VHH binders against Rho GTPase-activating protein gacQ (gacQ). Designs and how they scored, part 1

Scores and structures below are computed, not measured.

Target 1, 189 residues: Rho GTPase-activating protein gacQ (gacQ), of Dictyostelium discoideum (Social amoeba) (q54sl6r67to255)
Amino acid sequence: GSLPFLFEEELPTILVQTIDYLQLFGLQTPGIFRENGSLASIQSYRSLYDNDKPVNFPPHEAHVVASLLKAYLRELKVPLCTFEHYDMFIACESIADEKVKVELLKKVIAHLPPFNRKVMKYIFSFLQKVVENSNVNKMTPDALSIVFLPTILRPQANTDLEILQFTVEDSKSTKTLMSSILLNYDEIF
Below, numbering starts at 1 at the first letter of every chain, in headers, positions and changes, except where a header shows other numbers; antibody chains are not in Kabat numbers.
F, E and O are the ipSAE of ESMFold2-Fast, ESMFold2 and OpenDDE, as the mean of both directions, binder to target and target to binder. V2 is 0.75 times the mean of E and O plus 0.25 times the DockQ between their complexes.
[cut] marks letters that were taken out.
The coordinates of atoms that the task and the answers printed are left out; those that the model quotes come from them. Centres of patches stay.

## First folded at step 16 (VHH; from m3 with F112L Y115H)

Design n5
Fold by ESMFold2, look of step 17:
Structure n5 (fold): chain B 189 residues (1-189), chain A 126 residues (1-126)
Amino acid sequence: as target 1 above (189 residues)
Amino acid sequence: EVQLVESGGGLVQPGGSLRLSCAASGFNIEDSYAIHWVRRAPGKGEELVARIYPYSGSTYYADSVKGRFTISADISKNTAYLQMNSLRVEDTAVYYCARGYDEIYGDSTYSLFDHWGQGTLVTVSS
């Protein structure tokens, strides 16, 4: 046997804490990831994380925590899917043969930086649980494609206004992209 | 096809009441969409008046209408409503029903719409 890997990049604390909370308290929440929590509460928690302060989420704040997770992902300097791979992800939507689409998605995701792929796997594993509860929470894969995908996939832009405009335009073009990833999780990851 | 049809507008005196209806077809309003009421006064820009997520009952109201207007939904009729009480001349506008959702970007909330109704005119004057 070989020695264990000496250095590993660990998942960010905010990612783990928000997903742990949502797995316990958010899976049955109607409109999770579509409805927003209080903006003031979201910004307060962001400030605590930005200043490395302890965060303890009270019960019944699933919308705030879901909004916080989305804000964290959206605020990454380079989005999780990266700018380099943006066009390849967008192009996958136009592939009519689902088997071919999934094969391409697997390749694109495999070429992401290893840390990004690790985070993708972690997030999508959790999102499968959200979809499994869609009869109660109302969040189908298509609904998640509309509201969640823009947090991890965006083009390069110079202003927040340009980002919003491209997000709206391209979200209409990628409305089923997350469905393909979620429904084929085991093959892709 | 997705359609939204407003009704219930008209001429009313200050202090009066009106109830606007937004009948939806081509989709179920219980599906995780928000229904919004947006108004445009003559020669003015658009103002978001109220929003409801029918599946949860969650609502939003603009400051200009809080305490006077009530948004509601009847899932069984696939219809949203705007009850407008204590009407003022400033409430004069064309009122539109729109489907979409609200999203936070940075420190602001944006309403994103994919379908609009034709509008119904509300005139408040003596």
Scores: ipSAE 0.513, ipTM 0.758, lowest interface PAE 2.0, mean pLDDT 87
Fold by ESMFold2, fold request of step 20:
Structure n5 (fold): chain B 189 residues (1-189), chain A 126 residues (1-126)
Amino acid sequence: as target 1 above (189 residues)
Amino acid sequence: EVQLVESGGGLVQPGGSLRLSCAASGFNIEDSYAIHWVRRAPGKGEELVARIYPYSGSTYYADSVKGRFTISADISKNTAYLQMNSLRVEDTAVYYCARGYDEIYGDSTYSLFDHWGQGTLVTVSS
């Protein structure tokens, strides 16, 4: 008889390279993910990745690399959390009981496509390290929720203005989602 | 409760100087927020004047004020400042302190704010 053959897709090169860099050079950087690197540098690296060119980051580029990671996630045609699960994630925010909210978040994340869940697990494992260093880098779970969540969770929109409008409105109503995931990582993943 | 209180406004002649203060409470300005100064001139919309991330000292200035205004922060007093030198009549405005951050979307940078002060009036007139 035949045996099932399992395929696992590799994590995207840009994701691995940026996170590896930030684990070495970014965990102690004040305002990592909040402050932006040079827009020109970010666009230059984007061009290299878009054209499958080799990328080698110098040691003092943490803000640029963090900005690049956020741009990569934000510009995915389908966000990491998907459009289909958007309302489910938003609904979790309205749950007052933290234990119930975390249990629902675990279920919603388990329903994501397997590759998306794998990527999410990878990213959040790294973001836990960012939070663990918040005394130095100043990026608490709440701070990350504000600046990072919009890169992975968004509704469908037709224009950049609509995307920005949703980000502003949703950031007011989704302040705790990432904090709940980050602080309950082991239960959720 | 997060609160921002501006002070230091007043009447100043052209060429004069003034220092505005933004006293923060309900959070530490050393936290990973930016403090912005935004102004509304009579009959006009809002203009971002300057921004600082107090924890790193990173600053931004609008072209209209570069070389004349300096933004700073004193962590120990939980206060941000705007030193305004060489004032001009067109600097007349209500100046607001705002908390938030700057973010890149596409090829542009946007300022996003979650708290505002009440404003302080600066009048530059002979």
Scores: ipSAE 0.434, ipTM 0.739, lowest interface PAE 2.7, mean pLDDT 86
Fold by OpenDDE, fold request of step 20:
Structure n5 (fold): chain B 189 residues (1-189), chain A 126 residues (1-126)
Amino acid sequence: as target 1 above (189 residues)
Amino acid sequence: EVQLVESGGGLVQPGGSLRLSCAASGFNIEDSYAIHWVRRAPGKGEELVARIYPYSGSTYYADSVKGRFTISADISKNTAYLQMNSLRVEDTAVYYCARGYDEIYGDSTYSLFDHWGQGTLVTVSS
């Protein structure tokens, strides 16, 4: 489902638990978010969350948990960076002046639903830690732009195939957004 | 500019071997996506053959080539390879290397590519 707009709502359990886990066991994992975990495992955990069952991740499941997080975000009816704001994010990519780009990003993000902005702030705080460990996990801002950003920023689509097609196209068109947001986190959020 | 250049294709007898090379330029394969080998046989669609994440050495093989093909990467040369042994007539195809990564959509895994080589022809015939 889509994220609620109420800022006072608690973060989804799946989001909190996956990120908590990845902060402990994922930051030093090469290829985190780049390599997929077992599809069967991902689906199993998803089923548990969907049925409000307790979930306990073992310490060797970093790729599974990372993939679970991506899948959760990607499968939202409305992406974290809403369809309504998609064009504005893309417009930011085309801005050559970094200062101007950051100012516009700040404005666009400020206009997201309050809960979406809260979730985004939470996620990007974690992604900063991922990037800080890029010497080990090989996940630079550019890498995250390719493999993670499409999970939260995508155009309106009717089918998974369309989403797939847009993912390839958007990866070419959104190369700098992840870096700009991460490097200017405090200013933007 | 990102570029991939395949080489090593040719004519070989059934049961023979070939080694394909994929030379990358304009990016570092260690810091980038996975390298994939994809083939297109005459009159058929594209088939993923193998994939490697050079930074970890993690590999994937299609069932049709498991035990016969080996994908590898030399970071120092910024080059990926496909060692093809026990070649069969059905392995005849144009072989492409591509930069990309695998992603899950729904209940399926897809390979997403942003750059391809020009391909090299492998013909297995008696």
Scores: ipSAE 0.718, ipTM 0.860, lowest interface PAE 0.7, mean pLDDT 92
Fold by OpenDDE, look of step 16:
Structure n5 (fold): chain B 189 residues (1-189), chain A 126 residues (1-126)
Amino acid sequence: as target 1 above (189 residues)
Amino acid sequence: EVQLVESGGGLVQPGGSLRLSCAASGFNIEDSYAIHWVRRAPGKGEELVARIYPYSGSTYYADSVKGRFTISADISKNTAYLQMNSLRVEDTAVYYCARGYDEIYGDSTYSLFDHWGQGTLVTVSS
């Protein structure tokens, strides 16, 4: 049927370019997604993307580009994992049986909008590479659960301050989700 | 269990020096997040004093302490330190060690913490 084609949207340029860059220059960077780059630089790049201007990242800006990627995801009106599915993801965290947890995660992710699932699959494929280099970059799945997962999984909030508050509160309760998803990537996606 | 324990606080004269220690347990500071020193002065809110990412040595200092305070980490001891020189009366506060990281929200950078120590009192008085 033609339905699958209706949801085949191209990945946003900012996602493709930032991830491409980070695959080249970011995987071996200690503290990637943990340390932030220059706020001014991040904002500058955001402005360029917002205005559909060409963007070229120079070498040695892994933290800037990583932060840019996080900022982009975080600033989406609806997070990648959507507000609708937030509670389900959180519920997965509390499941003690890993097999059951993974099955539920698979179901939840399968129920995401097709484009969101596509983007998530794309991002997590990259994050697997990040974790593979954790001996150097210090970014374990647990670390990513804390510093990255909140960018794509958050409850509905009205202000940045609220988002910040939720991030702090929820980061403690989502410590294992990233690991569960990454370790079972092929099964889930 | 993650734990942070501060030590080294006390009474000191203006212009004096003090070295605080933050002993971490339950996690490896090298493989984990940044270590922060946060202080709370009487009647005031919390102020980020300094931060270090032990694995890289990247540091941050509040303007109020730049040039006087030095944050460091000894990975082998799983301990962070705050060397405080040229202490001022306004440096009087309870100093906390905290594990966390910096995050950007909107146009501002915030420090997010998941674990705190009990704090150690630093009193600078003539």
Scores: ipSAE 0.723, ipTM 0.861, lowest interface PAE 0.7, mean pLDDT 92
Fold by OpenDDE, fold request of step 20:
Structure n5 (fold): chain B 189 residues (1-189), chain A 126 residues (1-126)
Amino acid sequence: as target 1 above (189 residues)
Amino acid sequence: EVQLVESGGGLVQPGGSLRLSCAASGFNIEDSYAIHWVRRAPGKGEELVARIYPYSGSTYYADSVKGRFTISADISKNTAYLQMNSLRVEDTAVYYCARGYDEIYGDSTYSLFDHWGQGTLVTVSS
């Protein structure tokens, strides 16, 4: 996968293709990003991308594709919201005043590497659509904070087990960030 | 406040059946994460037994209970169930209901929980 600190002119193919697919077939899927697809299928697609082979998703694999996207983001050596900025994001969570929180979030996000910010903007534009369909897919900002946000925001970890542990802890510590970013998308990005 | 309350445990002979209930309150299981049954046998660690996403009916079973146990959910009652048939001595454990979801890390799937019930004891003995 792409390294967040490395600037790329183009978005990763896996990111574009998975999000494009999910915009068509995932928005109305109950439990999108909450339920996992087949591990074998996910690994198969990952292998294809890793080997620069063409990938074509069938219409009935929304959970697989969503899981693939999460896996890709989670497996980045440095998360989209870099380790360097982790504490600042956490600090934002502790701010009671929404306006102040949003202003700080805007600043923190602005200080991300340009490519990371670009990717984040791209992803969150899609996540807004997910939330717009929450009456069907059940994916509210709070739900996304639990099951999606840890894929892009986590403290430094050396093992998958550590990442798992942080995921559980962070879900409690970052409850409002997803909502704040999504609801103030235009101001932040 | 989110609560899960297990019931239905007890003493049963090998080959017998029990039905466990997990009554949820403080949230709607239809709109929420998966409901899991996890058991802890004496001297052993926790084992995931079964999982259901109530809104879709998607289920998972541990290999040790496949074909014998059935997890289900009644949205109208906001309750999940575990039908346990053909019980074995090795099924003896405290059974917990937990709210959470499954996540993939590397090549493994993990269950992440945010709420647990108090548990109900199931004893299978002749």
Scores: ipSAE 0.694, ipTM 0.846, lowest interface PAE 0.7, mean pLDDT 92
Fold by OpenDDE, fold request of step 20:
Structure n5 (fold): chain B 189 residues (1-189), chain A 126 residues (1-126)
Amino acid sequence: as target 1 above (189 residues)
Amino acid sequence: EVQLVESGGGLVQPGGSLRLSCAASGFNIEDSYAIHWVRRAPGKGEELVARIYPYSGSTYYADSVKGRFTISADISKNTAYLQMNSLRVEDTAVYYCARGYDEIYGDSTYSLFDHWGQGTLVTVSS
């Protein structure tokens, strides 16, 4: 039987455009993803994307674009790492042996929906570049664990407030996940 | 272990000045994220006073302290400061420094903290 051609769903435009921009202008920006851009600007761009209008980012808006990317990911109805797999990711954090942790992470990520895994792979490829420039942008894996990881990994919540609460709690418990994934990117993905 | 230790609080007359210090240990303030000053007045809730990203010097101030307070950071000393001028009676509070960052959720910005200092008392009284 012919393997159904898994039509590779195209990556969302906002994801591609923001990451493309950040690859050019964000990698050398101190505090990228750490410091927020203008809320008004973020909302403006969000509105454009929501209305399928063309978006062109001018230079010197790395913080805005980074914030826009985070906002987009955070506002997904289902986080990138999904609610279903949340506990498994958290379980990975508690594993002391890095090799075992990586194997489990590989397994968990492999069980994500194919599109989610694709998006995650795409994002983390970019985040590797961010970390490679940490000497300038100050964004270490640990920093990303704090300010970025919660955007894609969160438990099910009913309100934004709950999400915030979980973000604070999870940031304390997921310090090594970002590093483990980034440092073992090729093995995991 | 991550620690924040506040100092510099005390009794001061209205119109006076104080300089608070927040000494960080267990992490580098440049490599981490923002340092916040939060105060809690008697019988009142917590209020964000100021925030700084030490690596960039980007600052935020509450409207209640704008023009009077200045937050700063010395990366070499791994310490953040709050210069408080023109102090008012209503500035009386326990002042905490906290490690955290601001995040946007929807149409609002929230401050998220993972570590706090023990606080230092500032009393403004004639």
Scores: ipSAE 0.712, ipTM 0.858, lowest interface PAE 0.7, mean pLDDT 92

Design n5
Fold by ESMFold2, fold request of step 20:
Structure n5 (fold): chain B 189 residues (1-189), chain A 126 residues (1-126)
Amino acid sequence: as target 1 above (189 residues)
Amino acid sequence: EVQLVESGGGLVQPGGSLRLSCAASGFNIEDSYAIHWVRRAPGKGEELVARIYPYSGSTYYADSVKGRFTISADISKNTAYLQMNSLRVEDTAVYYCARGYDEIYGDSTYSLFDHWGQGTLVTVSS
């Protein structure tokens, strides 16, 4: 008889398409992930994805594509780091000893749902390339901590204004998490 | 420690010009931060006037100042500037420089700030 089907979830199309584009056209773009693309362009691409229409990004839209990736992650109903693990990620930030912090981060990430961990591994692999090009793109781990981390790590909120309020407060509380994960990628993943 | 120090404010007549400076210390303005000029007129709320990302030269201007004000940065001096021309009485305000970035939430763009200067008073009167 036939074997049971093995089920794997594929990476979301928007995630793969935006990251593929940014690997080709975004790594040398100054302020990538910090500067916004046109809001109108971002909304147009969101509409195409929402309606299952084909999306093909022209050259020279790195800021639009980076903004779209951030919007996708921010607008997930459950953030990539999940609500249930939020407090543990925040607790990792307060640990002064880097080796202890990295060991705890490894454990917290290992307890994420397997699909979330797979997506995080994929995103952070790409973010390492962004950091490798920081002499040109100006996006250090510290810069990414400010602008990228809030898209994947947030407490529950009911409005965009609440999210904005938490983003300001969370930036004071999560200054080293991006650096710790990126610099210890192989140990953590 | 991050610090922003404004200078160049003063009393000027309508139609005149004034240049504000925002000297940064404790960080390099090339480090992918935006520098904003925000003003608060007497009895009124805050208005974002202009913003620059010094590393790329990307700028933004409020409609109320377009064509009259120019924001710029000198990376070698770690300083941002606001050149204000054709000044009007309505431009009277305390002008602050602030470090941060612009971010899109939903259908709107917001400016997020982590450091502010002390402000410099600009008075435009006959």
Scores: ipSAE 0.484, ipTM 0.774, lowest interface PAE 2.3, mean pLDDT 87
Fold by ESMFold2, fold request of step 20:
Structure n5 (fold): chain B 189 residues (1-189), chain A 126 residues (1-126)
Amino acid sequence: as target 1 above (189 residues)
Amino acid sequence: EVQLVESGGGLVQPGGSLRLSCAASGFNIEDSYAIHWVRRAPGKGEELVARIYPYSGSTYYADSVKGRFTISADISKNTAYLQMNSLRVEDTAVYYCARGYDEIYGDSTYSLFDHWGQGTLVTVSS
């Protein structure tokens, strides 16, 4: 007979460490994910992770840690939402009826590779906490859609210039997509 | 529709002062946007002058204006301001207000803009 799926797939260390930190120190930070931390600090932490060295974030670095999380996601060779599903995600944005849009988003997300869906569920669970604190941190679902969605959804590109170009174009064409996912988390995941 | 309308430009002598205004409509400046002032001088292209995130008060100034210019926002009027003191002839430019945010790509920081005003001319001349 068949064996059920039995193993725990480990979330990437950088993902867990940055999100754990931000849950403790970032939820009340105005402009979290919108404002950048020090570029020099971000580069230093990137180097440590790239070389498998221990990373310990001191207190009061929420912008640095948020920037690092975004950089990690943006620099994945295949984005979290995958290139294969890019056009399907974009097509969901053009649907005017919110209930229909959410049902299609649920289907597209269900078709992601299981590990990608697990990571996406983890990230969006955390982002819900960011939105829950928007009265202080000012990061509404719409704000997160602008600054965070490009880190997980992009088309196939051959150059850094093409990636930057698509990031600008995507912000114009995916205005509510992430908001729809965040506001309908329980139905989608 | 998002709009940004600049005002307050004009002719001023070197050493003088001007205050530029950027009146926003179609969004609240207290939302998580940055408001930038960008200037275009003859022959020099566009230069980011200053930027504010009104909700946090976080600011940035170009080295060329640091200590002389102050960016601020009045959330109740949905308006950002650029106080320009100790003006020099090289400050002559069309000044634009732009909405967006700063983002890190690779090893560089980029300003990303989705809306621009029409600009206001500042002329510094004796």
Scores: ipSAE 0.495, ipTM 0.769, lowest interface PAE 2.2, mean pLDDT 87

